# VH-VL binders against Rho GTPase-activating protein gacT (gacT), part 4

Target 1, 189 residues: Rho GTPase-activating protein gacT (gacT), of Dictyostelium discoideum (Social amoeba) (q54nl0r163to351)
Amino acid sequence: VPLTQVPCRAGSNVPIIIEKLIDHIERTSLNSEGLFRIPGVDLTINQYIKLFDNGEDVDVSPIEPYTAAGLLKRFFRDLPVFVPQSINKRVVSLFIDEEGKKKPVDMEILSNLRVLVHQLPTVHFEVMQELTNLLGKLMSRSDQNKMTISNIAICLVPTLNCVPAIVTYSIQMHDFFYNEVFPQHHLYY

## First folded at step 13 (VH-VL; from sg4 with light chain N55D)

Design si7
Fold by OpenDDE, fold request of step 19:
Structure si7 (fold): chain C 189 residues (1-189), chain A 121 residues (1-121), chain B 110 residues (1-110)
Amino acid sequence: as target 1 above (189 residues)
Amino acid sequence: QVQLVESGGGVVQPGRSLRLSCAASGFTFSSYSMYWVRQAPGKGLEWVAYISWDGSDKYYADSVKGRFTISRDNSKNTLYLQMNSLRTEDTAVYYCARVDEYEIGYYFDLWGQGTLVTVSS
Amino acid sequence: QSALTQPASVSGSPGQSITISCTGTSSDVGSYNYVSWYQQHPGKAPKLMIYDVSDRPSGVSNRFSGSKSGNTASLTISGLQSEDEADYYCSSYTDDYTYVFGGGTKLTVL
């Protein structure tokens, strides 16, 4: 099911499943070592996915940390498209020159990356913002949970099927990427 | 010139140790995750070890876990592989390869020429 | 990790088109678009030919193309040339948060 077709609460563009899981993980699981890397219980994950797919009012409070994280990852993996390939390609082009060589990263490149992130569809953008905010909080506790930016990236970026820069910079420069509203941030072309 | 150059290979007896180095040049070494990949004679490629761009994370194949240690010195643009308790089955050409997992993608876009490690009695 | 499954060998005549398959599982090729292909000539290091299933690095001939369906990725080489004779390896990101390689395919140009 496309992200835009996933049920949302009134007044929110973020799917209910994402809101509930992010809230739950933030409150209960940020100190869990290897969160998003250590697998949860697949049977439980499958059960919850079915409940959400059926539009049921699901209580996520009893879900243990790794299963909650696994459920969130599964949700994203099952999405047909989270980051459009057109944006992925454009993002790569920011970092690579005409000869195919990597450019030194500077604020100009990052500013352009910011622009591209804001070209995500509204729901996708808001979900990315909320997810990377969670991941930033997770990263801030890396001394305890061992989820460094590299560990987070290798676990989550493939799940989102996107260019790493979109996620890594969204996490590490979250305020820069999401503290400003562009006039066209709701436009996707 | 962008390149990786492995060194340190040679012939050793089982149980001995060997330290491989991989010198990076022509690019920002600290921006890339680094991998050791080996290839036994006449065989395929096998992932051996991983180290993140900042060295904060390390992971190993089960076949070398507990015996090999990957490390890096970003100030020297050098990747290392400390190989202890070497076995005959460790005989292979060892490649270092880079992956831009921070920014670009998940593929090995640059490989060294490889260095041969032969473990024999 | 178990290697991705590739045919041991393929052959073709100059000018022909050949395809090398790379079969994985839902834990790698089937779930991720991070499949890459590498060419290796005897005594040489692997060279990236295809990444992200179908993207081609600068400098790589447009005779090389990649695709994926289900758990199987494919490398197609059109207009086969003698210099294409080499070993070819596929690779994929996996649920184990690393990469797995195929067993390799020896391409012979007849």
Scores: ipSAE 0.929, ipTM 0.956, lowest interface PAE 0.4, mean pLDDT 95
Fold by OpenDDE, look of step 13:
Structure si7 (fold): chain C 189 residues (1-189), chain A 121 residues (1-121), chain B 110 residues (1-110)
Amino acid sequence: as target 1 above (189 residues)
Amino acid sequence: QVQLVESGGGVVQPGRSLRLSCAASGFTFSSYSMYWVRQAPGKGLEWVAYISWDGSDKYYADSVKGRFTISRDNSKNTLYLQMNSLRTEDTAVYYCARVDEYEIGYYFDLWGQGTLVTVSS
Amino acid sequence: QSALTQPASVSGSPGQSITISCTGTSSDVGSYNYVSWYQQHPGKAPKLMIYDVSDRPSGVSNRFSGSKSGNTASLTISGLQSEDEADYYCSSYTDDYTYVFGGGTKLTVL
């Protein structure tokens, strides 16, 4: 099911399942070592997916950390598209020249990355914002949970089927994204 | 020129140790995750070890876990593989390869020429 | 982890088109678009030919193309030339947060 067709609460464009899981994970799971890397219980994940698919009011409070994270990952993996390939390709072009060589990253490149992120559909954009915030919080506790930026990237980038830069820069430069990228989505598209 | 150059290979007896090096040049070494990939004579490619661009994460194939240690010195643009308790089945050409997991994608876009490690009694 | 499945060998005449298959599972090729192909001449290091299923690095001939359907990725080489004779390996990102390689395919140009 496309992201835009997943049920949302009144006044929010973020799917209910994402809101509930992110909130739950933030509250209960951020200190868990290997969160998003250590697999949860597949049977439980499948059960919850069915409940959400049926439009049921699901209580996620009993879900243990790794299963909750696994459920969130499964949700993204099951999406037909989170980041359009056209955007992925354009993001790559920001970082490499015509000869395929890496460019030095400067504020212009970051500004262009911002523009491309703003080209995401509204629901995708808002979901990305929430996910980025979660992952930023996760990384901030890497001393305990061992989820470094590289560890987060290798786990989540493939899940989202996107270019690494979209995730790594959004997390590494959290303040920039939070203050300058995610606000005012309507200004660009 | 952008290149990786492996060194340190040779002939050793089982149970001995060997240290491989991979010298990077022509690019920003610290921006790339690095991998060791080996190829036994007449066989295919096998992933051996991984180290993230900043060295914060390391992972190993089950076949070498506990025996091999991957490390890097970004100030020297060098990747290392410490191989302890070598076995005959470790005989292979060892390649270092880079992956831009920070920005670009999940593929090996640069390989070294490889260095041969022969473990024999 | 188990290797991706490739045919042991393929052959073709100069000018022909050949295809090499790479079959994985829902834990690798089937779930991710991080499939790459590498060419290896005897005594040489692997060279990246295709990445992200179908993208081609700069400097690689447009005779090389990639595709994917289900759990199977494919490398197609058109206008086969003698210099294309080599071993070809596919690779994919996996659920184990690493990469797996195919068993390799020896391409012979007749």
Scores: ipSAE 0.920, ipTM 0.953, lowest interface PAE 0.4, mean pLDDT 95
Fold by OpenDDE, last read:
Structure si7 (fold): chain C 189 residues (1-189), chain A 121 residues (1-121), chain B 110 residues (1-110)
Amino acid sequence: as target 1 above (189 residues)
Amino acid sequence: QVQLVESGGGVVQPGRSLRLSCAASGFTFSSYSMYWVRQAPGKGLEWVAYISWDGSDKYYADSVKGRFTISRDNSKNTLYLQMNSLRTEDTAVYYCARVDEYEIGYYFDLWGQGTLVTVSS
Amino acid sequence: QSALTQPASVSGSPGQSITISCTGTSSDVGSYNYVSWYQQHPGKAPKLMIYDVSDRPSGVSNRFSGSKSGNTASLTISGLQSEDEADYYCSSYTDDYTYVFGGGTKLTVL
């Protein structure tokens, strides 16, 4: 099911399953070593997916950390498209010249990356914002949970099927990407 | 010129140790995850070890876990592979390869020429 | 970690088109679009030919193309030339947060 067709609460563009899981993980699981890397319980994940797919009001509070993280990953993996390929290709073009050589990364490139991130469909953008915010919080506790930016990236970027820069910079420069005024994004709302 | 150059290969007896090096030049070494990939004579490619761009994460194939140690010195643009308790089945050409997992994608876009490690009694 | 499955060998005449398959599982090729192909001539290092299933690096001939369906990725080489004779390896990201390689395919140009 496309992300835009996943049920949302009134007044929110973020799917209910994402809101519930992010809130739950943030409150209960950020200190868990290897979160998003250590697998959860597949049977439980499948059960919860079925509940959400049925449109049920699901209580996620009983879910242990790794299963909750696994459920969130499974949700994204099962999406037909989270980041459009057109965006992915344009993002790569920011970093690679016509000869295929990587360009030195500067604020101009990152500013252009921000523009592209803001060209995501509204629901996709807001989900990316909340997800990377969560991952930033996770990263900030890497001394305890061992989830460094590299560890997070290798676990989550493939799940999202996108160019790494979209996620890594969204996490590390979250304020720049999502909290600073960026009028161009309003064109896509 | 963008390149990776492996060194340190040679002939050793089983149980001995060997240290490989991979010298990077022509690019920002610290921006790339680095991998060791080996190829036994007449065989295919096998992933051996991974180290993240900043060296914070390391992972190994089960076949070398506990015996090999991957490391890097970004100030020297050099990747290392410490191989202990070598076995005959470790005989292979060892390649270092880069992956821009930080920004670009999940593929090996640059390989060294390889260095041959022969473990024999 | 199980290798991806490739045919041991394929052959074709100059000018022909050949396809090399790379079959994985739902834990790698089937779930991710991070399939890459590498060309290796005898005594040489692998060279990236295709990445992200179908993208081609600069400098690689447009005779090389990639695709994927289900758990199987494919490399197609059109207008086969003598210099294409080499070993070809597929690779994919896996659920184990690393990469797996295919067993390799020897391409002979007749």
Scores: ipSAE 0.929, ipTM 0.957, lowest interface PAE 0.4, mean pLDDT 95
Fold by ESMFold2, last read:
Structure si7 (fold): chain C 189 residues (1-189), chain A 121 residues (1-121), chain B 110 residues (1-110)
Amino acid sequence: as target 1 above (189 residues)
Amino acid sequence: QVQLVESGGGVVQPGRSLRLSCAASGFTFSSYSMYWVRQAPGKGLEWVAYISWDGSDKYYADSVKGRFTISRDNSKNTLYLQMNSLRTEDTAVYYCARVDEYEIGYYFDLWGQGTLVTVSS
Amino acid sequence: QSALTQPASVSGSPGQSITISCTGTSSDVGSYNYVSWYQQHPGKAPKLMIYDVSDRPSGVSNRFSGSKSGNTASLTISGLQSEDEADYYCSSYTDDYTYVFGGGTKLTVL
């Protein structure tokens, strides 16, 4: 199911399942060691997927941390596409020259990356914003949860099937990417 | 210009130890995570050990857990594999390979030439 | 370590096209677009030919192309040349947060 077809509340561009899971994880789970790396209970994940697919008003509050994280990852895993390939290719061109050599990263490259992130379709942009905001909070507590940016890059980012820079820089420089106003900002779309 | 060069392979008896090195040149070593990948004679590729670009995370294949230790020294642009309690099934060419999962993707764009480890009685 | 399934060998005549398959599961090829193909000549290190299913690194001929459908990825080599004779390995990222490789396919150019 395309992301644009997943149910949202009126006035929202973020799917209900994502809103509920992110809010639950943020409120209950950010200090859990190995969150997003340690697997949840597959049977419970499958049961909740069925409830959301059936249109049920699902109460996520009883879900334990690792199962909630696993359910969120399963949502992205099951998307046909999260970042359009046209965006992925343009991002690669920012970081790799015509000879295949990686360019030194500077603020010009990062500003251009920000422009490309803001060109995502509105639902995809807002989901990315919410996800990377959560992951920034997770990373900031890595002394307890052990989820450093390198752990996140190998355990969670791959499920998004995109060029990692789109996600990793959105996590580490979230304010620059989403809260700072600039001429090509998504709010002007 | 851009290259990885392994060294430290040789012939050893089962139960002995070896230490492999992988020297990086021509690129910013500290921006890449590293893998050791091995290939038994006439066989395919299998990953052995992983270390993140800053050394904060390490992972091992089940076949080598508790026996092998991966490490890196970013000031010397060098990756290491300490191989203890070697077994005959560890006989392989050992490659180091780089990945940039922070910026670029999940593929090995550069491999070393390999170093042969032979474990035999 | 599990392996992705590849045919043990394929062959073709110069100028023809061949396709090498790479079959995994929903825990690797089926869920990740991080599928790569490596060429290995005898006694040499692997060389990246395709990444992200279908992308070519700089310097790799456009005779090499990749695709996937479901749990199966494919490498197609058109206009076969004698230098294409090598072993070919596919690779995918996995739910174990590491890589899995195919068993390898020996390509013979007749």
Scores: ipSAE 0.796, ipTM 0.905, lowest interface PAE 0.7, mean pLDDT 91

Design si7
Fold by ESMFold2, fold request of step 19:
Structure si7 (fold): chain C 189 residues (1-189), chain A 121 residues (1-121), chain B 110 residues (1-110)
Amino acid sequence: as target 1 above (189 residues)
Amino acid sequence: QVQLVESGGGVVQPGRSLRLSCAASGFTFSSYSMYWVRQAPGKGLEWVAYISWDGSDKYYADSVKGRFTISRDNSKNTLYLQMNSLRTEDTAVYYCARVDEYEIGYYFDLWGQGTLVTVSS
Amino acid sequence: QSALTQPASVSGSPGQSITISCTGTSSDVGSYNYVSWYQQHPGKAPKLMIYDVSDRPSGVSNRFSGSKSGNTASLTISGLQSEDEADYYCSSYTDDYTYVFGGGTKLTVL
């Protein structure tokens, strides 16, 4: 199912499943060691996926931390596309020159990356904003949960099937990407 | 002039130790996570050890856990593999390879030429 | 450590096209677009030929192309040349948060 076809509440561009899972994880799970790295219970994940696929109003409050994280990852894994390939290609061009060498990162590159992130379709943009906000909170507790930015980059970011800079910089520079005003910020349709 | 150069391989008896080095030049070493990948004679590739770009995270293949230690010194642009309690099945060419999973993607765009480790009596 | 399945060898004549398959599971090739192909000449280091399923690094000939369908990735080499004679390895990111390699395919140019 394309992300744009997943049900949202009125006035929201974030799918209900994402809102519920992110809220639950934020309230109950951010201090759990190895969150997003340690697997949840596959049988339970499959059961909840069926409930959401049937359009049921699902209560996520009884879900334990690792299974809730696994369910969120499974949502992204099952998407046909989260980041359009056209955006992925343009992001690569920011970081790699025509000779194939990686450029030193500076604020010009990061500002251009921000512009490209804001060109995501509205639902994709808001899901990325909410996901990376959650991951920033997770990373800020890495002394307890052991989920450093490097762990997130190897255990969660790959599930999104995108150029990692889109996600890693959104996590580490969240305000710059999502809260600062600039001329080319996202235009809501 | 972007390159990785391994050194420290040799012939050792089982149970002994070796330390491999991988020298990086021509690029910002601290921007890349590093892998050691080995290839037994006439065989395929298998990953051995991982270290993140800042050294904060390390992971090992099950075949080497508890015996091998990966480390890096970003000020010297050097990656290391301490190999203890070596076994005959550790005989391989050892490559260092870089990946930038922070910015670019999940592929090894640069490999060293390898250093041969032979473990035999 | 599991391996992706590749044919042990393939061969072709100069000017022909050949395809090397790389079959994994839903835990690797089937779920990740992080599929790569590496060329290795005897006694040499592996060299990246294809990344992200179908993308070529700078300096790699457009005779090399990649694709995937389901759990199987493919490397196609068109206009086969003697310099293409080498071992070829596929690789994929996995649900174990590391890389798996194929067993390798020896390409012989007749």
Scores: ipSAE 0.790, ipTM 0.901, lowest interface PAE 0.8, mean pLDDT 91
Fold by ESMFold2, last read:
Structure si7 (fold): chain C 189 residues (1-189), chain A 121 residues (1-121), chain B 110 residues (1-110)
Amino acid sequence: as target 1 above (189 residues)
Amino acid sequence: QVQLVESGGGVVQPGRSLRLSCAASGFTFSSYSMYWVRQAPGKGLEWVAYISWDGSDKYYADSVKGRFTISRDNSKNTLYLQMNSLRTEDTAVYYCARVDEYEIGYYFDLWGQGTLVTVSS
Amino acid sequence: QSALTQPASVSGSPGQSITISCTGTSSDVGSYNYVSWYQQHPGKAPKLMIYDVSDRPSGVSNRFSGSKSGNTASLTISGLQSEDEADYYCSSYTDDYTYVFGGGTKLTVL
């Protein structure tokens, strides 16, 4: 199912399943060692997927940390596309020159990356914003949960099937990407 | 020119140790995570060890866990593999390869030429 | 460590097109677009030919193309040339958060 077809609450651009899972993980799970790396219980994940697919008002509060993280990852894994390939290709060209050499990152590259992130479709943009906000909070507790930016980059970012810079810089520089005003910021119209 | 060059391979008896080095040049070494990947004679490729770009995370294949240690010195642009308690099945060409999971993607865009490790009596 | 399934060998005449398959599971090729192809000449290091299923690095001929359907990725080499004779390995990211390689395919140019 395309992300734009996943149910949202009235007035929201964030799917109900994502909203509930992110809120639950933020409230209960950010100190869990190896969150997003240690697998949850597959049978329980499958059970909750069926409940959400049936359109029910699912109570996520009993879900243990690793299964909640696993369910969130499974949601993205099952999407046909999260970041459009047109965006991915343009991001690659920001970081790789015509000769195939990687450019040293600077604020011009990061500003252009920010523009591309803001060109995501509205639901995709807001989901990315909420996900990377959660991951920033997770990373900030890495002394406790052991989820450094490098661990996030190998265990969660690949699930999104996108160029990593879109996610890693959104985590590390969240305010620059999502809270700073600039001329090309996302147009919700 | 952008390159990786391995060294330290040789013939060694089972139970002995070797230390491999991989020298990086022509690029910002500290921006890349590194893998050691090995290839037994006439066989395919097998990842062995991983170290993140800043050295904060290390992972090993089950076949070498507890015997091999990966490390890096970003000030010297050098990757290392300490290989202890070597076994005959460790006989292979050992390659270092880079990946940029932070910015670019999940593929090895540069490999060294490899160094041969032979473990035999 | 599990291997992706590749044919052991493929052959073709100069100028022909050939395709090498790489079959995995839903835990690798089926779920990740991080599929790569590497060319290895005898005694040489692997060289990246295709990444992200279908993208070519700078300097790689457009005779090399990649695709994926379900759990199977494919490398196609058109206009086969003698220097294409090599071993070819596919690779995919996996649910174990590392890489798996195919067993390799020897391409012979007749």
Scores: ipSAE 0.790, ipTM 0.900, lowest interface PAE 0.7, mean pLDDT 91
Fold by OpenDDE, look of step 16:
Structure si7 (fold): chain C 189 residues (1-189), chain A 121 residues (1-121), chain B 110 residues (1-110)
Amino acid sequence: as target 1 above (189 residues)
Amino acid sequence: QVQLVESGGGVVQPGRSLRLSCAASGFTFSSYSMYWVRQAPGKGLEWVAYISWDGSDKYYADSVKGRFTISRDNSKNTLYLQMNSLRTEDTAVYYCARVDEYEIGYYFDLWGQGTLVTVSS
Amino acid sequence: QSALTQPASVSGSPGQSITISCTGTSSDVGSYNYVSWYQQHPGKAPKLMIYDVSDRPSGVSNRFSGSKSGNTASLTISGLQSEDEADYYCSSYTDDYTYVFGGGTKLTVL
């Protein structure tokens, strides 16, 4: 099911399942070592997926940390498209020159990346914002949970089927990507 | 020129140790995750070890876990593989390869020429 | 983890098109678009030919193309040339948060 067809609460563009799981994980699981890396219980994940697919009002509070994280990953994995390939291609072009050589990363490249992130469909953008916010909080506790930015990236980026830069910079520069105002003259894309 | 150059290979007896090095040049070494991949004579490619771009994460194939240690010195643009308790089945050409998992994608876009490790009595 | 399944060998005449298959599972090829292909000539290091299923690095001939359907990725080489004779390996990201390689395919140009 496309992300835009997943039920949302009134006044929110983020699907209910995402809101519930992010909230639950944030409250209960941020200190769990290897969160999003250590697998949860597949049977339980499958059961909850069915409940959500049936449009049921699901209580996620009983779900243990790794299963909750697994359920969130499964949700994204089952999406037909989270980040459009057109965006992925354009992101790569920011970092790689015409000869295929990687450019030195500077604020111009990052500013352009920010623009591309904001070109995501509204629901996708807001979900990315919420997800990367959660992952930033997770990363901030990496001393305990061992979820460094590299560990987070290798676990989540493939699940989202996107260019790593979209996620890694969204996590590490979250305020820049989501809370700062764009100058009018910087909207080139 | 962008390149990786392995060194340190040779002939050793079982149970001995060997340390491989991989020298990077022509690019920002600290921006790339590094992998060791080996290839036994006449065989396919096998993932051996991983280290993240900043060295914070390390992972190993089950076949080498507990015996091999991957490390890096970003100030020297060098990747290392300490191989202890070597076995005959460790005989292979060892490649270092880079992956830009932070920004670009999940594939090996640069390989070294490889260094041969032969473990024999 | 088990290797991805490739045919041991394929052959073709100059000018022909050949396809090499790479069959995985829902835990690798079937779930991720991080499939890559590598060419290896005798005594040489692997060279990246295709990444992200179908993208081609700069400098790689447009005779090389990649695709994926279900759990099977494919490398197609059109206009086969003698220089294409080599071993070809596929690779994929896996649920184990690492990469797996195929067993390799020896391509012979007749």
Scores: ipSAE 0.917, ipTM 0.951, lowest interface PAE 0.4, mean pLDDT 95
Fold by OpenDDE, last read:
Structure si7 (fold): chain C 189 residues (1-189), chain A 121 residues (1-121), chain B 110 residues (1-110)
Amino acid sequence: as target 1 above (189 residues)
Amino acid sequence: QVQLVESGGGVVQPGRSLRLSCAASGFTFSSYSMYWVRQAPGKGLEWVAYISWDGSDKYYADSVKGRFTISRDNSKNTLYLQMNSLRTEDTAVYYCARVDEYEIGYYFDLWGQGTLVTVSS
Amino acid sequence: QSALTQPASVSGSPGQSITISCTGTSSDVGSYNYVSWYQQHPGKAPKLMIYDVSDRPSGVSNRFSGSKSGNTASLTISGLQSEDEADYYCSSYTDDYTYVFGGGTKLTVL
């Protein structure tokens, strides 16, 4: 099911399943070692997926940390498209030159990346914002949960089927990407 | 020129240790995750070990876990593989390869020439 | 990790097109678009030919193309040339948060 067809609460563009799971994980699971890497219970994940697919009002409170994280990953993996390929290709083009060589990353490249992230469809953009905000909070507790940016990236980026830079910089520069106003003189793309 | 150059291979007896090195040149080494991939004679490619771009994460294939240690020195642009308790089945050409998992994608876009490790009695 | 399944060998004449298949599972090729292909000549290191299922690095001939359907990825080489004779390996990201390789395919140019 396309992301735009997933049920949302009134006044929100973020699917209910995402809001519930993010809130649950944030409250109960951020200190869990290996969160999003250690597998949850597949049977439980499948059961909850069916409930959400049926449009049921699902209580996620009883879900243990790794299963909750697994359920969130499963949701994204089952999406037909989260990040459009056109965006992925344009993002890669920011980082490599015409000869295919990696460019030194500077604020011009990152500013252009921010522009591209804002070109995501509205629902996709807001979901990315909430997800990467959660992952930023997870990363901030890496001393306990061992979920470094590299560990988070290797687990989540493939699930989202996108260019790593979209996720890694969204996590590490979250305020820049989602909470700051665009200065006109810094727009090059 | 962008390149990776492995060294340290040789002939050793079972139970012995060997340390491989991989020297990186022509690119920002600290921006790339690094992998060791080996190839037994006449066989295919096998993932051996992984280390993240900043060295914070390391993972190993089950076949080498507890015996091999991957490390890196970004100030020296060098990747290492400490191989202990070597077995005959560890005989292979060992390649170092880079992956830009932080920014670009999940594929090995650069390989070294490889270094041969032979474990025999 | 279990290797991806490739045919042991394929052959073709100069100018022909050949296809090499790479069959995985829902834990790798079937679930992720992070499939890559590598060319390896005898005594040489692997060289990246295709990444992200169908993208081609700079400097790689447009005779090489990639695709995927279900759990099977495919490498197609058109206008086959003598220098294409080599071993070809597919690779994919896996649920184990690493990469798995195919068993390799020996391409012979007749």
Scores: ipSAE 0.925, ipTM 0.956, lowest interface PAE 0.4, mean pLDDT 95

